VH-VL binders against p14714r889to1111. Designs and how they scored, part 40

Target 1, 223 residues: p14714r889to1111
Amino acid sequence: YLRHEVKDPEKAISFLQDLLHSSGLSEDQKRLLRTSVLCREQLAKVISDSDIEGIEEGYVELDCSEFGLQESLEAVVKQVMELSIERKVQISCDYPQEVSSMRLYGDNLRLQQILSETLLSSIRFTPALRGLCVSFKVIARIEAIGKRMKRVELEFRIIHPAPGLPEDLVREMFQPLRKGTSREGLGLHITQKLVKLMERGTLRYLRESEMSAFVILTEFPLI
Short names: E, the ipSAE of ESMFold2; O, the ipSAE of OpenDDE; V2, 0.75 times the mean of E and O plus 0.25 times the DockQ between their complexes.

## First folded at step 19 (VH-VL; framework fv_ontamalimab)

Design y1 (at its last look DockQ between E and O 0.64; V2 from the best seeds 0.76)
Fold by ESMFold2, look of step 19:
Structure y1 (fold): chain C 223 residues (1-223), chain A 118 residues (1-118), chain B 112 residues (1-112)
Amino acid sequence: as target 1 above (223 residues)
Amino acid sequence: QVQLVQSGAEVKKPGASVKVSCKASGYTFTSYGMHWVRQAPGQGLEWMGWISPYSGNTNYAQKVQGRVTMTADTSTSTAYMDLRSLRSDDTAVYYCARSDYYRGMDVWGQGTTVTVSS
Amino acid sequence: DIVMTQTPLSLSVTPGQPASISCKSSQSLLHSEGNTYLYWYLQKPGQPPQLLIYEVSNRFSGVPDRFSGSGSGTDFTLKISRVEAEDVGIYYCMQGTHWPYTFGQGTKVEIK
């Protein structure tokens, strides 16, 4: 429980503020605790800034390992479920068991980061009306390249009702960062850069009359 | 039935200002960008700037930077282009055009003629 | 600013014959994300411009397949396989890869 609260800076601050108010701590102890919270926030901000620079310039190296696709997709859906409930938007998952049961070699955390951000954006820009949904589809195309090794091209489609993202956010996703880039735009821009680091990674945002969609292509070795 | 309807022709003296309106209908106003493009008599197209009705962000051509203000009123789905300190070489037809990120300027207004003469 | 240079600036075409318009940019239009934002517009007499081609080679909805776009980097071409009377007007290339957006000078296409 406590580990979970410390992992999220906003939650960690809230927890520590409650502790300060409900505890019989001395004023010196309260000052030291508050200082620790401020240092943690500054360190997290510094780490985030260095991650952004590395991602923007393409210096971030992927941390590859073997992972199960089903567990990754489940984690992504769980990460966005709170917003889904808050906005009364359902998530419809559409991928076959033979796809989700695949084991892949790649950077699982970056994949989850990419998919979570695009799902969050799709939910955020779906009207808060009963019965609306965001579709999360995964399509696989297996290729045998290099004789003994198999690779899979994964196509992730995150589909939501029209009109979808404002043009400015799509622009912020694909153009160099500027002073005044929105928080949503920054998250999408980082996501676009991460997709570009993935093997044969591409990201497009399609706008059609009835629906809009993120279409993400990546390629992984199959295990 | 996506449509952009612009305000009527204007005749102005040098040093004055003009504000051209562009009323959008048939689509979600905040989902698309809005560009302004002008065309002097017998000349080609000149991009003036862009505004996001969603965020209010703008980008202006350097030639008109400091003299132009683009705004969007989401309650009326209307974009505005205000050009100040008019000169004779601002005489042109001014177009608004909505934009999609990939397709670019896919729907254009009918144009507004602005004439600057003494 | 990116300079867009069209050639020719005027083109007189026998009906039913092909036409080709060149557009050259002063620097690459390949965006850092990997797309090329090169557009072609047609302005018929007395009308606002209309979109023909986006992203170098994609025809906009309702544009006849006799129009095709090609090119990469700094060199782009619009081809009309068989010019018809309704194709008369001024053709502009435009780049949207770099702020500010810039147009070519225009190519006036007329029927002989």
Scores: ipSAE 0.725, ipTM 0.874, lowest interface PAE 1.1, mean pLDDT 85
Fold by OpenDDE, look of step 19:
Structure y1 (fold): chain C 223 residues (1-223), chain A 118 residues (1-118), chain B 112 residues (1-112)
Amino acid sequence: as target 1 above (223 residues)
Amino acid sequence: QVQLVQSGAEVKKPGASVKVSCKASGYTFTSYGMHWVRQAPGQGLEWMGWISPYSGNTNYAQKVQGRVTMTADTSTSTAYMDLRSLRSDDTAVYYCARSDYYRGMDVWGQGTTVTVSS
Amino acid sequence: DIVMTQTPLSLSVTPGQPASISCKSSQSLLHSEGNTYLYWYLQKPGQPPQLLIYEVSNRFSGVPDRFSGSGSGTDFTLKISRVEAEDVGIYYCMQGTHWPYTFGQGTKVEIK
């Protein structure tokens, strides 16, 4: 029922985005529009996920295409801004300069989903104290494969102040789903499964005395 | 300083119940799990169960399943272990222990002696 | 349930000499995520257990470097390079990979 109800509004948003695209937009407006399109597409993809069991079992296929890493990261940050403002938790982004020009081949929407979930969780479980910051760092290592092919190893590090996630949510993230798994736990678990679908994808959660961190490693062909 | 302080020694008759408390301090109570482990006199360690103060989720050892209830009061940062239908073989020192997902039981209470005798 | 088997059950060591304790699990302790949740605890006389090693080989904060853990799968070892008087107690291995958590029988370490 919900899928059907959401489908029509989603199509309308898509149509409006197309109309806006055809109108005379400034560069800044075009950028915002691109971000909104990426968010909409991510939404549509998540809604289309009818089989959580399929994700759990790793039968979900990635839909790969060319995408810009900077645009992807912008879409991720925009998704968590409302919560960031509400919680008065700042987000500090640290990207290398080469990210602005990186074109990758992969499932961008799944990447956005993974990063948005981990950032949201980090913000959610950061104390609502003024001055606290969640750090979103991207580390890129480019590797040449032959004469014409390049790959990039990406490390996404989402660092948030202690105490971090409750132990139970960490457990739910890495352990098989059970009856009674929390909503938050389910989201994190799915995120972990999605990361595993990516090439050389790994997700770790670190807990230290002063900070905690999500560490996501993935590899993409560099176009 | 992270610390777990348990309630005092208990002497109970067979068939009675005992409730042991474990007050946590020095850390965010809901961010970590709490385990209960007991040790009979002259014996090894026996895992009893686990509770998440955040969610209230629990996991009990089969040996005590049906007789044990673990609870957590977030307002007082106190974990409780209630053991019913006590038997002589329940005589032991009972420990609460804070848990991290990776580090396991990293901080322990001082222990509570429970003696079951007729 | 996973059965943890320690050997030996008792060990008498001369101060300054090395000690080694083995712990074997009835099943692999390797989790699907790639971590192995094997722990070592020391219970000194009259005290609660204290964490020594977590995840096979990581020393807990404050644990001297003379303690080391190793192993994989089903075979694990705790080593003390130079046993000191303060190391007297009962050592337990514990698995936290599978519910329920289970302890080894314990190894009593004494000084000669």
Scores: ipSAE 0.874, ipTM 0.935, lowest interface PAE 0.5, mean pLDDT 94
ESMFold2 (binder alone), look of step 19: mean pLDDT 94; pTM 0.953

Design y2 (at its last look DockQ between E and O 0.86; V2 from the best seeds 0.64)
Fold by ESMFold2, look of step 19:
Structure y2 (fold): chain C 223 residues (1-223), chain A 118 residues (1-118), chain B 112 residues (1-112)
Amino acid sequence: as target 1 above (223 residues)
Amino acid sequence: QVQLVQSGAEVKKPGASVKVSCKASGYTFTSYGIHWVRQAPGQGLEWMGWISPYSGNTNYAQKVQGRVTMTADTSTSTAYMDLRSLRSDDTAVYYCARTDYYRGMDVWGQGTTVTVSS
Amino acid sequence: DIVMTQTPLSLSVTPGQPASISCKSSQSLLHSEGNTYLYWYLQKPGQPPQLLIYEVSNRFSGVPDRFSGSGSGTDFTLKISRVEAEDVGIYYCMQGTHWPYTFGQGTKVEIK
């Protein structure tokens, strides 16, 4: 029974969540376990998302819940760590404490999917040179919406050394899917469509002389 | 110093072919696309096609489809446009241009004059 | 193919005065992703074209702020707030929303 719960992704997530509640863990250990659970839930969401045409047409509904931004960002970094190590590319995070401590209402797993894909692409197209890294920056702007609730506009910048993505991959990200679209292009295209489903979501890829970057804007209710 | 340097002027007879080169320097060749644009004497600009040096993918204008082949040699950072079965109305200055997805054709070669006459 | 129509085809302007060039497309240039890939190029005498404006209204690096672009859908405009001698040449609009890319006929701008 326990073996079944660990082997099945859905059961493994449930088991880890139960372990969090039943163990006498420190707050640091609970935070790390929650991050690990979020990573596994992201994997299960990606595996079960089998209808590319549904995403292309906008059929996908967001699964909104309360989540902590710090745990979400840490889960994203963990999800890409294998490629980061394999390609010898470091990941540098840059965001203020007030950003990391935010609790948001939204689709945490789709946010992680968006950030993971852009981070993976950035790592893939970063030369394996000593001291090079991918920079992950988060900028927040808080707005009062009505008398009761605050909203935050988040700007995610995933910055990597020039030259960055080939123009053809950027084209595949934003153009309609066609026969022969590369696997990398398909992943980026799906990511772009998911960003468009987010509140005030925009995605742009910048190319500059020293660096290139994904710039993602989205908005969440702030709890 | 980003630069595209094209091959020299060509004079051809109808029915011949021409291959114009476009050597890139000062940037990573495979990161940008290459467009080819021509301009007949006293006329406006006409788009001919695009190639990705990264993937080798191409897209050609219908007017030249079947007569044009665009290639890229990543070892020499050089793009080529081969135009076959030349006609007198192919007389033009041929430009290559580097393209970014948003900014479009942001760096142009100096142009190559191709004259087709008997 | 999308036809791009520029008006006027020729302008003579007094130095320091504004100039305006219209570009109309035969179909909307709004891409399904929400962007509009409309460009303006300047070809000075004896030179290859140079990029001025991309995505309707963004100035390319090094382009003076006296150049501005505007418009949406099928109607676009390039404005030069104060024409200078160095602005002489032929201006082209171009669309990159749909294959094949197409140019307007060009607008020749001269100083009186």
Scores: ipSAE 0.660, ipTM 0.848, lowest interface PAE 1.2, mean pLDDT 85
Fold by OpenDDE, look of step 19:
Structure y2 (fold): chain C 223 residues (1-223), chain A 118 residues (1-118), chain B 112 residues (1-112)
Amino acid sequence: as target 1 above (223 residues)
Amino acid sequence: QVQLVQSGAEVKKPGASVKVSCKASGYTFTSYGIHWVRQAPGQGLEWMGWISPYSGNTNYAQKVQGRVTMTADTSTSTAYMDLRSLRSDDTAVYYCARTDYYRGMDVWGQGTTVTVSS
Amino acid sequence: DIVMTQTPLSLSVTPGQPASISCKSSQSLLHSEGNTYLYWYLQKPGQPPQLLIYEVSNRFSGVPDRFSGSGSGTDFTLKISRVEAEDVGIYYCMQGTHWPYTFGQGTKVEIK
């Protein structure tokens, strides 16, 4: 039922985005439009996921295409801005300068989904009254495989102040789904499964005395 | 300083119940799980069960299943282990321990001696 | 239940000499998600256990570098490069991959 109800509005948004694209837009407006398109596409992809079991079992295929890493990261940050503002939790982004020029080949929408979920979770479980900050850090390591082929190893580190995620959510993230798994736990579990589908993809959650962190590793062909 | 402080020694008769408390301090109580481990005199460590103070979810060892109830009071940051129908072989030092998913039992209580004798 | 078997059960070591303890599990401790939840604990005389190693090879905070853990699947090893007097106690391996968690029998380490 929900899929059918969301499909028409999604198509309308897509149509409007196309119209806006054809209109005379400033560079800033074009950037916003691109971000909105990426968000819409991510939404459409998530809605199309009819088989959670398939995701859990790793049967989901990645849709790979060329994408810009900076644009992807912008889309991720925009998705969590409302919650950030609401909870008065600042997001500090730390990207290397190379990110602005990186063109990668992979499933960008899944990457956005992974990063948005982990960032949202981090914000959600950061105390609002402290004016605390969530750090979103990207580390890139470029490897030359041949004369013309390059790959980049990306590390995404999302750091949030203690206490971090509850024990139960961490367990639900890495354990098989059960009857009674929380909504938050399901989201994190799916996220973990999606990361595993990515090339050399790993997701860890580190808990220290003063801070906790999601650490996501993955590799992409560099175009 | 992260610390777990357990209740004092108990002497019980067979068939009685014992409730051991474990008060946590120095960290957010609901963010970590609590394990209970016991050790009979001169014996090794035996896992009894686990509780999440956040959700109240529990998992018990089969050996004590039906006789044990683990609870957590978030208002006082205290975990409890209630063991019923005590037997002589329940005589042991009982430990509570803090746990995170990856890193095992990183903080332990001082232990509570429970003696079951006629 | 997963059975954890330690060898030896007792070890007497001259100070400064190395020590090695083996822990074998009846089933693989590799979790479906790719992690191996094998832990080592030390219980000193009259004290509660304390964590030494987590996830096979990671030293817990404050643990000296003379302690090291290794292994995979069903075979694990704790090594002490140079045994000191303060290392006396009973060492336990524990698996946390499968419910219920289970401990090894313990290995008593003494100084000659």
Scores: ipSAE 0.478, ipTM 0.788, lowest interface PAE 1.0, mean pLDDT 92
ESMFold2 (binder alone), look of step 19: mean pLDDT 94; pTM 0.951

Design y3 (at its last look DockQ between E and O 0.68; V2 from the best seeds 0.76)
Fold by OpenDDE, look of step 19:
Structure y3 (fold): chain C 223 residues (1-223), chain A 118 residues (1-118), chain B 112 residues (1-112)
Amino acid sequence: as target 1 above (223 residues)
Amino acid sequence: QVQLVQSGAEVKKPGASVKVSCKASGYTFTSYGIHWVRQAPGQGLEWMGWISPYSGNTNYAQKVQGRVTMTADTSTSTAYMDLRSLRSDDTAVYYCARSDYYRGMDVWGQGTTVTVSS
Amino acid sequence: DIVMTQTPLSLSVTPGQPASISCKSSQSLLHTEGNTYLYWYLQKPGQPPQLLIYEVSNRFSGVPDRFSGSGSGTDFTLKISRVEAEDVGIYYCMQGTHWPYTFGQGTKVEIK
């Protein structure tokens, strides 16, 4: 029922985005529009996921295409801004300069989903104290495989102040789904499974005395 | 300072129930789990169960399943272990312990002696 | 349930000498995520247990460097390089990879 109800509005949003694209937009407006399109596409993809079991079992196919890493990261940050403002938790982004020019080949929408979920979770479980910050750091390592082929290893580090995620959510993230798994736990579990589908994808959660962190590693062809 | 303080010693008759409390302080109560471990006189450690104060989710050892209920009160940062239908072999020191997913049981209560005698 | 087997069950050590305790699990303690949730606890006389080692080889805060943990899969070892009087007590290994959590029988360490 929900899928059918969301489909028509989603199509309308898509249509409006196309109309806006055809209109005379400033560069800033074009950028916002691109971000909105990426968000919409991510939404549509998530809605289309009818089989959570398939994701858990790793039978989901990745839809790979060329995408810009900076645009992807912008879409991720925009998705969590409302919560950030509401919780009064600042987001500090730390990207290398190379990110602005990186064109990758992979499933961008799944990457956005992974990063948005982990970032949202980090914000959600950060104390609502003034001055606290969630750090979103990207580390890129470019490797030449041949004369014309390059790959990039990406490390996404999302750092948030202690105490971090509740133990139970960490447990749910890494353990098989059970009857009664929390909504938050399910999201994190799916995220973990999606990361595993990515090339050389790994997801770790570090919990220390002063800070906690999601560490996501993955590799993409560099175009 | 992170600390777990348990309730005092209990003497019970067979068939009775006992409720042991474990008050947590010095940390965010909902961020960590609570384990209960008991030790019969002169014996080793026996895991009884686990509770998440955040979700209320529990996992009990089969040996005590059906007789044990673990609860957590977030308002008072207190965990409770209720053991029913007590038997003589339930005589033990009962410990609560804070748990981290990776580091295990890193902080322990002082223990509560429960004696079951006719 | 995972059975944890410790050897020896008792150990008498001269101060300053090394000690070694073995812990074997009936099944692999390697979790799907790649971590191994094997822990060592020390229970001193009249006290609650205290954490010594977590995840096979990590010393808990405040634990002296004379304590070390090693192993993988189903075989684990706790070593004390130089036993001191304060090290007297019962040592337990515990697995936290599988429900239910299970302890070893304990190893009583005494000073000669």
Scores: ipSAE 0.820, ipTM 0.906, lowest interface PAE 0.6, mean pLDDT 94
Fold by ESMFold2, look of step 19:
Structure y3 (fold): chain C 223 residues (1-223), chain A 118 residues (1-118), chain B 112 residues (1-112)
Amino acid sequence: as target 1 above (223 residues)
Amino acid sequence: QVQLVQSGAEVKKPGASVKVSCKASGYTFTSYGIHWVRQAPGQGLEWMGWISPYSGNTNYAQKVQGRVTMTADTSTSTAYMDLRSLRSDDTAVYYCARSDYYRGMDVWGQGTTVTVSS
Amino acid sequence: DIVMTQTPLSLSVTPGQPASISCKSSQSLLHTEGNTYLYWYLQKPGQPPQLLIYEVSNRFSGVPDRFSGSGSGTDFTLKISRVEAEDVGIYYCMQGTHWPYTFGQGTKVEIK
């Protein structure tokens, strides 16, 4: 069950297809994308239990590179749009242009994985009622260390109507994996571990009278 | 208004069982955990266990493992604690409390007195 | 099981004076995720316990600001800046970092 939840190649393929779809690809570029998707499918079949252990112990290395935040956020929203439509839950996005236009140095894939999983979980636990939606907000605070060194602390808020996630799923997110951990709990637990690997990463799940939220803090070098 | 209402006092003989109920109202029952805590006369608080009404998962204090069963009925929003093979040192007030992961046990029931005497 | 040790076990306080209760755990309460699940409860005479403080230092809704919590690792403190008559009762620390949850022995606070 753990291997099945971590080794979902359809999510990885969806990320790649959606990320590149909006760029207006030529037929040759679409052929390249299909080839890379097939290679990812083959690699996903060989995912092992050692990947789960590495994430659990916190020794997995991040693959850092320069990336644009706008493209990452758009990919995340596209990833969850199918479920949003199926469940009739609306998504409200609040990432202003000055934040989304930032270029960062970090692990773009892991950031997208973190945001997609928390957003999907929020959609799953939002019942179909009048006026209900999931809000996706991004707030930035720039830290000027010196004349030439800038870092940005990003706060991601994924807000959905109360009551939100059952307490047991929040517990599974933060406690060590056990036999019988639910599929949803496993995904959230892996997400929490990935956040912990990020620069000064923290994740909390807030429960309030009218709403509940994932609050994710990360820090990146700003380019 | 969030409220937990427990069943009435019980008097039992050693070797019997007792089942205490805890009826929740004013909130979504499956979204919070339920803990059971007991207090012998003149003594401190003793945690007995936890149940998730969402999943049915439980965790019991080792001291009562094997003698306690905690259940939840989502159709009636009621949690139950069943304690078997009673003995005189099980005489206590038994509390239920709902929990949030961070805030912990934020709403408590009124308590149920269980007296075990020969 | 994590042993929670409170000191003092009994405290007699003149109204308006401060009070301080220590709680020590047999091992660190720092969870691997980075949070510390240390709680304080008050049980007033004839009542069920009520939550005062969660996560070491956060006051629960409606708790007066004369109550404050502090500490880390294995050493924690509850302070009442000015004890009032309504504060009489038994104070318990509790840890929720490790299964099973465990309480301290309680500290009875009385008015002199």
Scores: ipSAE 0.738, ipTM 0.885, lowest interface PAE 1.0, mean pLDDT 85
ESMFold2 (binder alone), look of step 19: mean pLDDT 94; pTM 0.955

